VHH binders against B3 domain-containing protein At5g26805. Designs and how they scored, part 24

Target 1, 156 residues: B3 domain-containing protein At5g26805, of Arabidopsis thaliana (Mouse-ear cress) (q3e922)
Amino acid sequence: MIKSLFYTFLQTKHQEESNNSRDPNYPLFPQEIEIRPIAYFPWEIIKTLTTDEIISKFQLPMEKIRDTMLRHASEEDIYRTKFMSCETNILVKDLDTNTIHQGKLWKHPCENNFALRESWIEEFVKRRRLVVGMVVGMYWDFEACMFCFSVLDGRQ
Below, E stands for the ipSAE of ESMFold2; O stands for the ipSAE of OpenDDE; V2 stands for 0.75 times the mean of E and O plus 0.25 times the DockQ between their complexes.

## First folded at step 21 (VHH; framework vhh_5j56_2)

Design ab1 (from o6 with S61Y; at its last look DockQ between E and O 0.38; V2 from the best seeds 0.62)
Fold by OpenDDE, look of step 21:
Structure ab1 (fold): chain B 156 residues (1-156), chain A 124 residues (1-124)
Amino acid sequence: as target 1 above (156 residues)
Amino acid sequence: QVQLVESGGGLVQPGGSLRLSCVASGFTFSSGSRYAMGWFRQAPGKEREGLSLISGSGGGYTSYSDSVKGRFTISRDNAKNTVYLQMNSLKPEDTAVYYCVADLRYWSGELDYWGQGTQVTVSS
């Protein structure tokens, strides 16, 4: 059995602060869960970087997020992601540099993708000198409860 | 076919109240069913915003956006197959088209059904 984290989404800081006391229906913190080992391909997500991703945010398909970090999400949590704007803290391990980075995933209810925003530009695009056309890979490490990232093609 | 029909919109002064109703047809509200209902709004030139949801669970899980929390209340009447949005302390910023939404497939990435929308205008 592997220990992992169940991630909950937070809408806003204000909601987090207001709900800190007594809302039994709003889990604010990740919960540790035990999961069976899941075999996964080394690269669950393979993407050619677009102009928008280089200048703004990295897009992660909802299906991939659902099948990984939200795999054990409650029905209510899933509804929240569908009806409300949501943010969650994540960790991303850069395998190429062996560094760990903190980021936030954001999702708009009307969009089918999660977005890694602020930390993506500073800690990946700039730091790694990523450019349009590079191919990057990501997968979820269930044991470490983080994404793993690597540049697969176009390494300068 | 599932249909959602909103009503209750209109013109109201700042600080006023409105109650929106959404009558659903094509499916039935039942306690413990796997569905959620909610409300969105879209103001001119702005993105569509999720405001509130209520699940079909027995306890009726509810959630609110920060923008409406403490002012708006979502509720349902299973006998009437209707979802409500009580809007109190309305502000000019609340002016928008309000949409009722039904989600019948929680694991799906998309929301299933949308109403036609009802206009809410908050103006002095």
Scores: ipSAE 0.812, ipTM 0.950, lowest interface PAE 0.5, mean pLDDT 88
Fold by ESMFold2, look of step 23:
Structure ab1 (fold): chain B 156 residues (1-156), chain A 124 residues (1-124)
Amino acid sequence: as target 1 above (156 residues)
Amino acid sequence: QVQLVESGGGLVQPGGSLRLSCVASGFTFSSGSRYAMGWFRQAPGKEREGLSLISGSGGGYTSYSDSVKGRFTISRDNAKNTVYLQMNSLKPEDTAVYYCVADLRYWSGELDYWGQGTQVTVSS
């Protein structure tokens, strides 16, 4: 049952309304202006890979997941991520190879991070030959309902 | 300042029942629209396991882990600032220290307030 709750919320539509200006980490999205090009640096998560990430799992901060993938999740679902072990299936697009990969995202209560586990090792570490010290980035694409991934430093 | 005090633990035979109570002080559970309380347990050598939660607002909702759904019931008494865990059909596998937990900082990813725990032992 916990999987079905997260699965249904992965399809949250990509339209946001401003709420309280005091809510931290909620990006304001101006809907009525022309958007000028800005240097493209969309990375919400930037991480220098450690030994644990090469061997076991990739951790994603709870606050970043809450503000992106789970932005429109119900209060009940948010509480379940704090009180219960939970998992959900996600998609991750590798922007460097233009490929989409499935992942399973886990959250253990009392931990402030979600984690990609076995799929991270197979679909990214092994496939891309990732090593300790590389810098990777991720951001959430609200319209496609998936994460986007790239090696930001060390792919040269 | 914030305190959670559990009671109601003890020894019980398989198939028996216990009711745990958690009295909260230092905050009013029902006054926060985004407060929640719940129960965890930890058996020796195991990781803590979340069992149930209940929201703070009147008419709130409850949720359960699959391991206890149908056997355990969480409830609250707002006048006493207390939550309960009714545990029925107890099994030896339910032997653990049970912790009351409060979430007062909805925007945080962590649970900051824990009771000291009460032992529940299910054995013949």
Scores: ipSAE 0.591, ipTM 0.857, lowest interface PAE 1.0, mean pLDDT 81
ESMFold2, look of step 21: ipSAE 0.545; ipTM 0.843
ESMFold2 (binder alone), look of step 21: mean pLDDT 81; pTM 0.827
ESMFold2 (binder alone), look of step 23: mean pLDDT 81; pTM 0.827
OpenDDE, look of step 23: ipSAE 0.798; ipTM 0.943

Design ab2 (from o6 with S61K; at its last look DockQ between E and O 0.35; V2 from the best seeds 0.00; counts 0 for: pae E 10.6 > 2)
Fold by ESMFold2, look of step 21:
Order: C-alpha cells, then sequence, then structure tokens
Structure ab2 (fold): chain B 156 residues (1-156), chain A 124 residues (1-124)
C-alpha cells in the first residue's frame, strides 16, 4: 500500500510536466487507478524486528493475540490456550507483495506468548530479506480470517 | 501463601494405575470461581506438557490432552481442597515428573503456582 501511493504520486507529476511542454507528438492521458484508502487497514501490532525474530521466530504476546485474532473467542477457549500447548496453521497476507502465506502459530503453556515459527523464517525473513531494525505492522482481518502484514520502515 | 503439594507417584508396571493427589493451601478451590487447576508433566530432555485441567466455572469442566484422554481422569474434592489425577493404562511414555499447577488470575497469561513435582516411572 505505501509503495502504490508513491507510484501514483510520481506518475501524476510526470504527466503534468509532459502536458506543459506542448509536445503534439506524444499525447498523454491520466491513468485510471482504483485507490483503496489506507485507513481501512489500521495497524494493531507494530514491531521492530529483533535478532531472535530474524533467526528463529516472530513473537506475538498473548495480549496482542487476545486483542486481535481472539477478540471474539469465548473466555473458556482463550483460557485453555494459556494452559495447553497448541500448534495451528494461520494465513498471513503480505500487503506489499499481495501474496498469501501459511504461518504456523505455536504456544507453549509455560510461556506468556504465541509465536510464528519456522514458516516465518522461510516465508517472510528469507523471502523479503528482513533484517534487524525493520519495523513491521500487522492487523487481523476478521472477514478473511487472516493477518495482514507490511514492512512499515525498512531502516535497520 | 499459596502452596501446592503433590503425592502418589512411584514405580508401576505398564498397564497399571496410579492416583496422584494435589493438596492446595492458601486459597480455596470452589465451584463458580474463575480459576483452574491441573496437571503438567516433564520427561527427561523434553519440554513440559499440559495434561489435564479442571476449572471452577461451568460446573467444574474438565479438559484433557489427546495423549491422555480416555486414560486419565481429573477430579476434585472441595472439602479437602484437593485435586486428583487418576492414571490408568499407564505406558512407558508416561514416565515423567508430574506437577500440579494453578492459575488463580484468569487472563494473567502465567500459571501462577506450581507444585514441587512427583515422579512417576512406568517400567517393565
Amino acid sequence: as target 1 above (156 residues)
Amino acid sequence: QVQLVESGGGLVQPGGSLRLSCVASGFTFSSGSRYAMGWFRQAPGKEREGLSLISGSGGGKTSYSDSVKGRFTISRDNAKNTVYLQMNSLKPEDTAVYYCVADLRYWSGELDYWGQGTQVTVSS
């Protein structure tokens, strides 16, 4: 989403400059682009990537999972995830590449967090060449039942 | 001061049975309250594994991991402030230290209290 906004802005400036030159050999017309406002995808999880996340797993604190993915789950079901081990597949959409990936969400009952493990490394860290210090954002799409992911700041 | 004390472990042959007890002190285990007690185990070289849970809500609902469902039964005696784990059809894979656990603050994200553990060994 951020990259597509920049692309559209640059094209508009280029077309204005070409029209001002009065060059009759190359008529230019504005492109029609369907723009979806960024405000429909507010970031519920914003995280600066650490060494552990580049090497091993993307940590998701219980609080964040409760506020996003499990917002509408029953109290008893959420309570049992704290007590019993779980490992399940979820979907994560990379908004920057418009691709959908499987993640494996894992929770050990002795820890106060969930994690995306193994598949996080292959599907995101390696594929997107993520490094320590990058800032990523995620939000949960209740209609599609998946997380949506984007790199918000690529500085290390 | 909350304490959990396990007992009832020991050596048993495959196919045998044991009953573990966990006496709680410093709080009262009762129906209708949002808390849970249960059992974990840890075999040498393995991570801790949650086995069974009994809650104070919903009339004392129970849950079991797939590894023990149908063989183990959790129960409670509120008058004695005690939780039990009846273990039947024991297998060598059940060899571990068994811990009584309690979560007294629903939504805390931590298991608040752990017992010292009792050894269960299933061997021919």
Scores: ipSAE 0.005, ipTM 0.247, lowest interface PAE 10.6, mean pLDDT 72
Fold by OpenDDE, look of step 21:
Structure ab2 (fold): chain B 156 residues (1-156), chain A 124 residues (1-124)
Amino acid sequence: as target 1 above (156 residues)
Amino acid sequence: QVQLVESGGGLVQPGGSLRLSCVASGFTFSSGSRYAMGWFRQAPGKEREGLSLISGSGGGKTSYSDSVKGRFTISRDNAKNTVYLQMNSLKPEDTAVYYCVADLRYWSGELDYWGQGTQVTVSS
């Protein structure tokens, strides 16, 4: 069995602040869970970068997030992601450069996509000189509990 | 067809209280059912904001946004197939159209059903 992290996306500012709270019973997120090894398909996510992604945020479809890092999320947690604004810290391994980057994954209510913001621009777009039309791939590493990223087709 | 009808909106002074009601038709509230009910609001020129939800599981797990936590309370009456939003200590910033929402497919990316909305205005 592989140990992985269970992510709950309800880190409201209050929850973030409460994580620092003296309440010993406050659930710490993420939680380690034991999962069976899942065969992963390389490049579960393949995207041609758009102008919006180059200048703003990298979008990840909810279904892809659900099937990966939220695979073991409770029904209630999923509802929270649908009703409430959510953010969570994630790790992204750039396979091309063998570097690990911390990012924040955001989801707004009424949107079907998660968005990697802030760190996406600085740590990927700029650092890797990504441009419109490049094809990138991502998959979730259940063992390492992080996304793996690579440029599949492009200039750099 | 599922329908949601909100009521209870209106004009209230700062510090006042309102209770919104949402009557659902087309499906029934039952303990242990896979659904969630909740409330959104949209102020003029602002994005729609999720405020609260109550799940169909067990006694109904509740969640609140930071903006309303401690002031708003969501509840339900299964016999009346109604969800409520008790709003206390209202502020001018709470002025918005409030929408009742039902989600019957947690696995889907979208929220399933929306009410028409009820106007809440907080003004001195």
Scores: ipSAE 0.800, ipTM 0.945, lowest interface PAE 0.5, mean pLDDT 88
ESMFold2 (binder alone), look of step 21: mean pLDDT 82; pTM 0.835

Design ab3 (from o6 with G56S; at its last look DockQ between E and O 0.33; V2 from the best seeds 0.00; counts 0 for: pae E 7.7 > 2)
Fold by OpenDDE, look of step 21:
Structure ab3 (fold): chain B 156 residues (1-156), chain A 124 residues (1-124)
Amino acid sequence: as target 1 above (156 residues)
Amino acid sequence: QVQLVESGGGLVQPGGSLRLSCVASGFTFSSGSRYAMGWFRQAPGKEREGLSLISSSGGGSTSYSDSVKGRFTISRDNAKNTVYLQMNSLKPEDTAVYYCVADLRYWSGELDYWGQGTQVTVSS
């Protein structure tokens, strides 16, 4: 069995800060759980980069996040992600450069996508010189508890 | 067909209180049902904001956004199939159209049902 991080809830900034609160009922995020190894399909997410993604944020469909990082989330936690704005820290491994980057996933209510912001532009778009039309792939590494990223088609 | 009807909105002075009600039809708050009910608001020129939810899971757990935490309280009356939002210590920034929302499919990316909204205006 593989130990992995169980993400129970995507927190707002205030919620993250309040995690130090003495509320015994406040769900700690993330929790370590033991899971069976899941055969990963390389490139669970394959995307052709759009103009918006190059200039702003990388969008990850909710269903992909649900099936990976939030695979073991409770019903309650999923509702929270649907009703409340939330953010969580993630790690992204660039397989092409063998580097690890910290990022934040954001989700707004009424949106069906998570957004990788902040680090996306600096750590990926600029660093890797990504342009519109490039094809990128991502998958969740359950063992390492991080996304793996690669440019699948393009100049760089 | 599921319908949500909000009521209780209106004009109130800063520091005042309002209680919004949302009557749901087409489904019941029965103990065996899976659902979440909540409230959103949308102020002019701003994005829609999630404020609070109450879920059937966990014995009726509640959640609040930072913007309303400590001031607003969500509750439900199963017999009346109604969800409430008690709003205390209202501020001008709370002025918005408030929407009741029902989600019956937690696995779906979208929220299922929306009310028509009720106007809340906080002004001196």
Scores: ipSAE 0.806, ipTM 0.945, lowest interface PAE 0.5, mean pLDDT 88
Fold by ESMFold2, look of step 21:
Structure ab3 (fold): chain B 156 residues (1-156), chain A 124 residues (1-124)
Amino acid sequence: as target 1 above (156 residues)
Amino acid sequence: QVQLVESGGGLVQPGGSLRLSCVASGFTFSSGSRYAMGWFRQAPGKEREGLSLISSSGGGSTSYSDSVKGRFTISRDNAKNTVYLQMNSLKPEDTAVYYCVADLRYWSGELDYWGQGTQVTVSS
């Protein structure tokens, strides 16, 4: 198992780049009445959902994970993910519903993609009634150590 | 052309030991070269599992999966162009085909070379 490697890796990189600590009250569900966050095109990952993502798992290309979650990982550490299966729990905040969900991020060494498995179907596809053709976006929040998710285009 | 040939598999009793060897041809190991080699296994009906890695970076750093850490040791012998996997305290769950693997171009994005595999069976 290399889940310990990914967990330690993510925690260590976050701690080295910032010394910010998150409050113990997790998850947070703030309500902003008068002021709304405005972020210009924060989406680092934009995907049009396919049949596989509705039925099985959410595919995340290695290059996108390298550019987001692993942006500050050493090249040697990234290379090691090609030899060992990587499994770690991550958090995904659904910005549309203001809820935080656990996803299991997994990479088989014979594949060049990461995938959210296990809870992707229950926590997102079923909960949000996602269908083929919807466009979703994600970005990585380094301070919170989680992805942020939104449905960008729910039309078919 | 690079070729990886495994040997040393076989039948062993629980608690026993085996030493797998992987002889590389068409490539010479070098402490200054950027490469990675390692071992995978696959039991019937299961996904391939990465077990151990040895790389040229950092003076030959090694990694192990949690399932084998403390029981398996990867090593190399550059003079013999060989990578070894010493397997101790073997369990029935270690029964699988074991593959030697290599990425000799580092950063290729894939495991470019696989051996044909050697069967390890841990008898009940």
Scores: ipSAE 0.016, ipTM 0.375, lowest interface PAE 7.7, mean pLDDT 74
ESMFold2 (binder alone), look of step 21: mean pLDDT 81; pTM 0.828

Design ab4 (from o6 with S33Y; at its last look DockQ between E and O 0.06; V2 from the best seeds 0.00; counts 0 for: pae E 9.5 > 2, placed apart)
Fold by ESMFold2, look of step 21:
Structure ab4 (fold): chain B 156 residues (1-156), chain A 124 residues (1-124)
Amino acid sequence: as target 1 above (156 residues)
Amino acid sequence: QVQLVESGGGLVQPGGSLRLSCVASGFTFSSGYRYAMGWFRQAPGKEREGLSLISGSGGGSTSYSDSVKGRFTISRDNAKNTVYLQMNSLKPEDTAVYYCVADLRYWSGELDYWGQGTQVTVSS
């Protein structure tokens, strides 16, 4: 369902004119068109990157994780996230580069957020040259069982 | 050897207060950014219930169960390697054995270490 949003294109005047391009008396003005895919997605997590995220770990809001990955978690599983550490392997697809990366999503029992710790620095910060102030987005793809990531806005 | 020793339990009237202490040995709580310590309790015939945890990391982040939030406060004293549970507005349903707990390893595991427990009884 999210993949269908990647391939939407605006209709252009050139496509209409291709049907009638041989009219010699019609002054056909060259029109510069730019076909850009419409890749708007409803981002569940939007963050402006902080220093800690550039040097250490990427933090994800607890509520968003519960609403996505843990939507169907049992009462006992929810209770355990309050009082025990949790680690799970996840996949993160970088939509800008069309690459898939592995990470560990971790929650310390006393913290309100989950965090990506393993390879976040190498796989995203260094690879994508992320800096403080950039805005990134993530959403969970239930069909693929992975997060999808994009840089939404560069630092101003 | 990791050891957790609770103290401060006892008898108290409803509405009263107690402060539990847990002295840790065999590790330094404040040095482990992944460490957590805290408190569970178990009333007779009931399952263990998590109450509060505090992080060893620099901020000392805390977590509380809904049943005690606002009445109980967890804190730590790094110089004494000790974690406290201040229990106010105690009710008869708070009667239980209270256990100090520590999580010193993180890989899909449960809490690694438990104290022997201290009895708290709330009765007229």
Scores: ipSAE 0.011, ipTM 0.323, lowest interface PAE 9.5, mean pLDDT 74
Fold by OpenDDE, look of step 21:
Structure ab4 (fold): chain B 156 residues (1-156), chain A 124 residues (1-124)
Amino acid sequence: as target 1 above (156 residues)
Amino acid sequence: QVQLVESGGGLVQPGGSLRLSCVASGFTFSSGYRYAMGWFRQAPGKEREGLSLISGSGGGSTSYSDSVKGRFTISRDNAKNTVYLQMNSLKPEDTAVYYCVADLRYWSGELDYWGQGTQVTVSS
């Protein structure tokens, strides 16, 4: 629970009755209120790992990529991703291990997903011993311009 | 309904040239709508690959894959509602079915409309 100090500018009825003078120097008494932290669920992508993802590539929905790392892409750039094969370098921060990994996202024009391929297998599946059925989360860090990754559920 | 009809395919010798045409119906190039037109090809036993696109924007920006850059040129005729692919210096590796494609929803992950395809064969 986050404790925050709130200054109440409203005089209690008792204070209104007792205080004769509009004293501009009326001491504001801070009230400590407990703010329930809004459990911000930061995960934009939550996936249960499939067999294909364990042995080949991690799939990222086009919509998620568009709304994150491609948020500021031009219309022409978006068309290029749709008409042409494209590869882009990305960074992925593993939050569980506090490590940063370089990867490449690939998209085939006839597919609706981006794919993290070779780097996914070597630096995540093998390194973290990921298996089918594990639940992983990802979100885009706009400040750091990288994906953040964590294993949310499963055999660690 | 949007329809795309390709033409201009055929047999050509290595080093030769072909010009493909794609007539679009169901929408107009001068409509002011955002769209892109392009060309794909699929060779036997290979995946379909994107070759070129031209945007519907006033500038008509064009893009090419590395495999065809410098040899192929995409263009459009708004009056004819037609997109062209000029193919020069053709190689046997260019043998494929060529498809015209229209995308009317750039925000969508999928390409909207495909032609029936036209066969291009480059052989001595």
Scores: ipSAE 0.797, ipTM 0.940, lowest interface PAE 0.5, mean pLDDT 88
ESMFold2 (binder alone), look of step 21: mean pLDDT 82; pTM 0.830

Design ab5 (from o6 with G58K; at its last look DockQ between E and O 0.36; V2 from the best seeds 0.58)
Fold by ESMFold2, look of step 21:
Structure ab5 (fold): chain B 156 residues (1-156), chain A 124 residues (1-124)
Amino acid sequence: as target 1 above (156 residues)
Amino acid sequence: QVQLVESGGGLVQPGGSLRLSCVASGFTFSSGSRYAMGWFRQAPGKEREGLSLISGSKGGSTSYSDSVKGRFTISRDNAKNTVYLQMNSLKPEDTAVYYCVADLRYWSGELDYWGQGTQVTVSS
């Protein structure tokens, strides 16, 4: 864990109806407090890129897609992805370049994973010069109905 | 241990009908809150193709692939622990090995419970 020391120079106010609100002149002292960093880490899918991903397609585990994009999907929709071939167009926002890209998410019922196909190579691997060993992250933005993408750890 | 046994395959002429049966053992259709069963087929040189599913919900929700919708009907008989596939208006392209499949692990992406398959041949 990372521990950080902060000094608070603001008065600590007790917003109560009682005595504490009557004395706005509380002394401001240097105070040593222990805080734990709350890093913004929204990444629901974290993956170290493999050769297959650089050459062909980006695979996403079924369970991760279920917990993100399909979190509120009906049981019927989930069963359909397991019994039948499914594909859908999705949007992926590259947070590093602030650009939005179209992708095709595909699921074959005899495979355990979803996959971004075809446009993955042009829109991400080539454009971002991705190589084996890089770590990427994705999370699903429910309000915008798109994935958000970033390179989390460069070439390894 | 889950076992699925298909029957009812055979040779039939184009335009004919056939009913496949799948008897399940190792679980019952009324047990648990979540399960689905369905049918796949595989013709020589082709990938396995999902055809139909029926879920364990109260009403037994069904789904069909576009290739068989309107011609095939999936149903179940809970008392016999059996799922059926009624196949009408059969075409030579329906020739394949047909597999009964069960999904008892809703949370995973795999379909690990497969029957041994039954041959259906549509030829004149």
Scores: ipSAE 0.483, ipTM 0.813, lowest interface PAE 1.7, mean pLDDT 78
Fold by OpenDDE, look of step 21:
Structure ab5 (fold): chain B 156 residues (1-156), chain A 124 residues (1-124)
Amino acid sequence: as target 1 above (156 residues)
Amino acid sequence: QVQLVESGGGLVQPGGSLRLSCVASGFTFSSGSRYAMGWFRQAPGKEREGLSLISGSKGGSTSYSDSVKGRFTISRDNAKNTVYLQMNSLKPEDTAVYYCVADLRYWSGELDYWGQGTQVTVSS
């Protein structure tokens, strides 16, 4: 069995402060769970970078997030993602440079994608000199509980 | 066909209270069912904001956005197939169109049904 993390959405500052309160309805912090090894394709996500992704945020399909880091999320947690803005901390391993980066995934209600925002520009776009048209790949490492990232096609 | 009809909106002074109601048709509230009901709002020129949800679980799990936490309370009456939003301590910033929402497919990325909306105006 592989130990992994059950990811919950980060609470807002107010929620965190309130979570010291007895409200059982607040999402719990990520907890370690034991899961069976899951075979994964080397690249679950393959994307050609768009202009918006280069200048703003990297989009991750909801289905991919659901099937990976949120695989064990409760029904209530899923509803929260649909009804309320949410964020969660993630780790991304750049396989090309063998570096690990911390990021935040954001999701707005009524949107079907998660967005990697703050760390994406600084730690990927700029650091790796990513440009429009490059093809990048990502997959979830269940053992390490992080995304793995690589540039699959492009200038760098 | 599922329909959601909101009511209870109106004009209220700052610090006042309103209770919104949403009557659902086309499906029934039952304890332990897989659904969630909730409320959104949209102010002019702003994005739609999720405010609160209540699941169909036996415990009726509820969630609130930070913007309304402590002031708003969501509840349901299964016999009336109605979800409520009690809004207390209303502020001008709460002025918006409020929408009732039903989600019957938690596995889907989209919210299934929306009401027509009800206007809430908080003004002195």
Scores: ipSAE 0.813, ipTM 0.949, lowest interface PAE 0.5, mean pLDDT 89
ESMFold2 (binder alone), look of step 21: mean pLDDT 83; pTM 0.845

## First folded at step 23 (VHH; framework vhh_5j56_2)

Design ac1 (from ab1 with G58K; at its last look DockQ between E and O 0.39; V2 from the best seeds 0.61)
Fold by ESMFold2, look of step 23:
Structure ac1 (fold): chain B 156 residues (1-156), chain A 124 residues (1-124)
Amino acid sequence: as target 1 above (156 residues)
Amino acid sequence: QVQLVESGGGLVQPGGSLRLSCVASGFTFSSGSRYAMGWFRQAPGKEREGLSLISGSKGGYTSYSDSVKGRFTISRDNAKNTVYLQMNSLKPEDTAVYYCVADLRYWSGELDYWGQGTQVTVSS
């Protein structure tokens, strides 16, 4: 859902620029028709909120966590995330409010994904009044060493 | 086909000891530098709980959950392709089905290979 909304918007923006480039002095370049989100940060996690996210948890895929937060983790640390319940504190910047929030990230060994649980409910669902059907995004900021969050589509 | 077969469960009195064994087949535990094996347990109506792991590398490390550290010891016998869990000072709270598990896919967040389980009951 989120990708089709952004791709449609990007296509209309590129088409408006292409209308201007029909001038014989304005060559069309293939890159101008590339489908890219207007927001330059590629969202690594895009989720349409369901009841589970509103009442329970926000899951973060193992491969995204492995490639970002845990990219320098030892083999022992990686094995512990598979065999043991573990939790760690993370920071999440809410780009819409420009505030930084503490999250507690959990991994249960019978689940592939990491999750924010009670901290997701308190720091985001309740604070931001999130409801089923909203679309949210999250990406890792390598310079700040934290996740960044935004509501991408606030449909109720 | 990968197979894990647990044995050594049974009835024991509080304060007693048991040693669980897990014989692996379909892979050689010591040949994979990124293999690990471990033990889980599940009491009725509860989620599976990870207890311990041991890596497949030579001189491999061991790790324990806080709930069993100091009472349980994981070890291996490479010649028998077998992993053990020595359980000492057993308590009624240790009553559960115990599962052997193997991680052969380091890159995955899931553990794909589980034994059938062996019952451990700690009661008078």
Scores: ipSAE 0.571, ipTM 0.850, lowest interface PAE 1.0, mean pLDDT 81
Fold by OpenDDE, look of step 23:
Structure ac1 (fold): chain B 156 residues (1-156), chain A 124 residues (1-124)
Amino acid sequence: as target 1 above (156 residues)
Amino acid sequence: QVQLVESGGGLVQPGGSLRLSCVASGFTFSSGSRYAMGWFRQAPGKEREGLSLISGSKGGYTSYSDSVKGRFTISRDNAKNTVYLQMNSLKPEDTAVYYCVADLRYWSGELDYWGQGTQVTVSS
């Protein structure tokens, strides 16, 4: 049986006690769960990079996050993502360079997508020399509990 | 058509209290239904922020942002099809337009319905 990390927005009692009231964002907490093997198709996310993504943040569709990282999230947790700002640390494996990068996934309630903000510019845009018009792919690796990233088309 | 109408806003002194009401029409509050109601606010020049939610589940799951936790309480009256936000210990920083929100499709990325908003001003 495959063990994987899934994320919840519910804090443990200990976490609540340690929580800084000044933080406007609710963290996602990883939980190890045993899951049945699910056949995943590579490149669940295929995107042509936009100007905004090149200069600021990479957007991940909510539906894709729900179906992967939040697959076992409760209804209440899902509502929390819709009503409250939330963020979590994630790992992204660049398949092209075989490197792993830490990033922060964030979602504003008024936005439909999650956003990879931290590390995106430095670890991907600059490092990989990404430009507008490139096509990139991502999928969630349930075993490794990380996103996998690749540049699919580098043609401008 | 679903409509949300907020009321209860106004001017209050720091440390004061207000109770906001949101009357929903076009759908019915029922225990066990898949919906959530909540409150947002937007201050001038700031982004809209989520403050609280209450789900349609039995018992009504509630959640609060850190900014209002311990001061604000969300509740609902199913008979009146109304959601409330009790705001205590109000601060000047709480000054904003407050919006009632209904989400009827938890699987959707978007929040479904918004009220017109009610102004809350906390000032000495």
Scores: ipSAE 0.790, ipTM 0.939, lowest interface PAE 0.5, mean pLDDT 88
ESMFold2 (binder alone), look of step 23: mean pLDDT 83; pTM 0.842

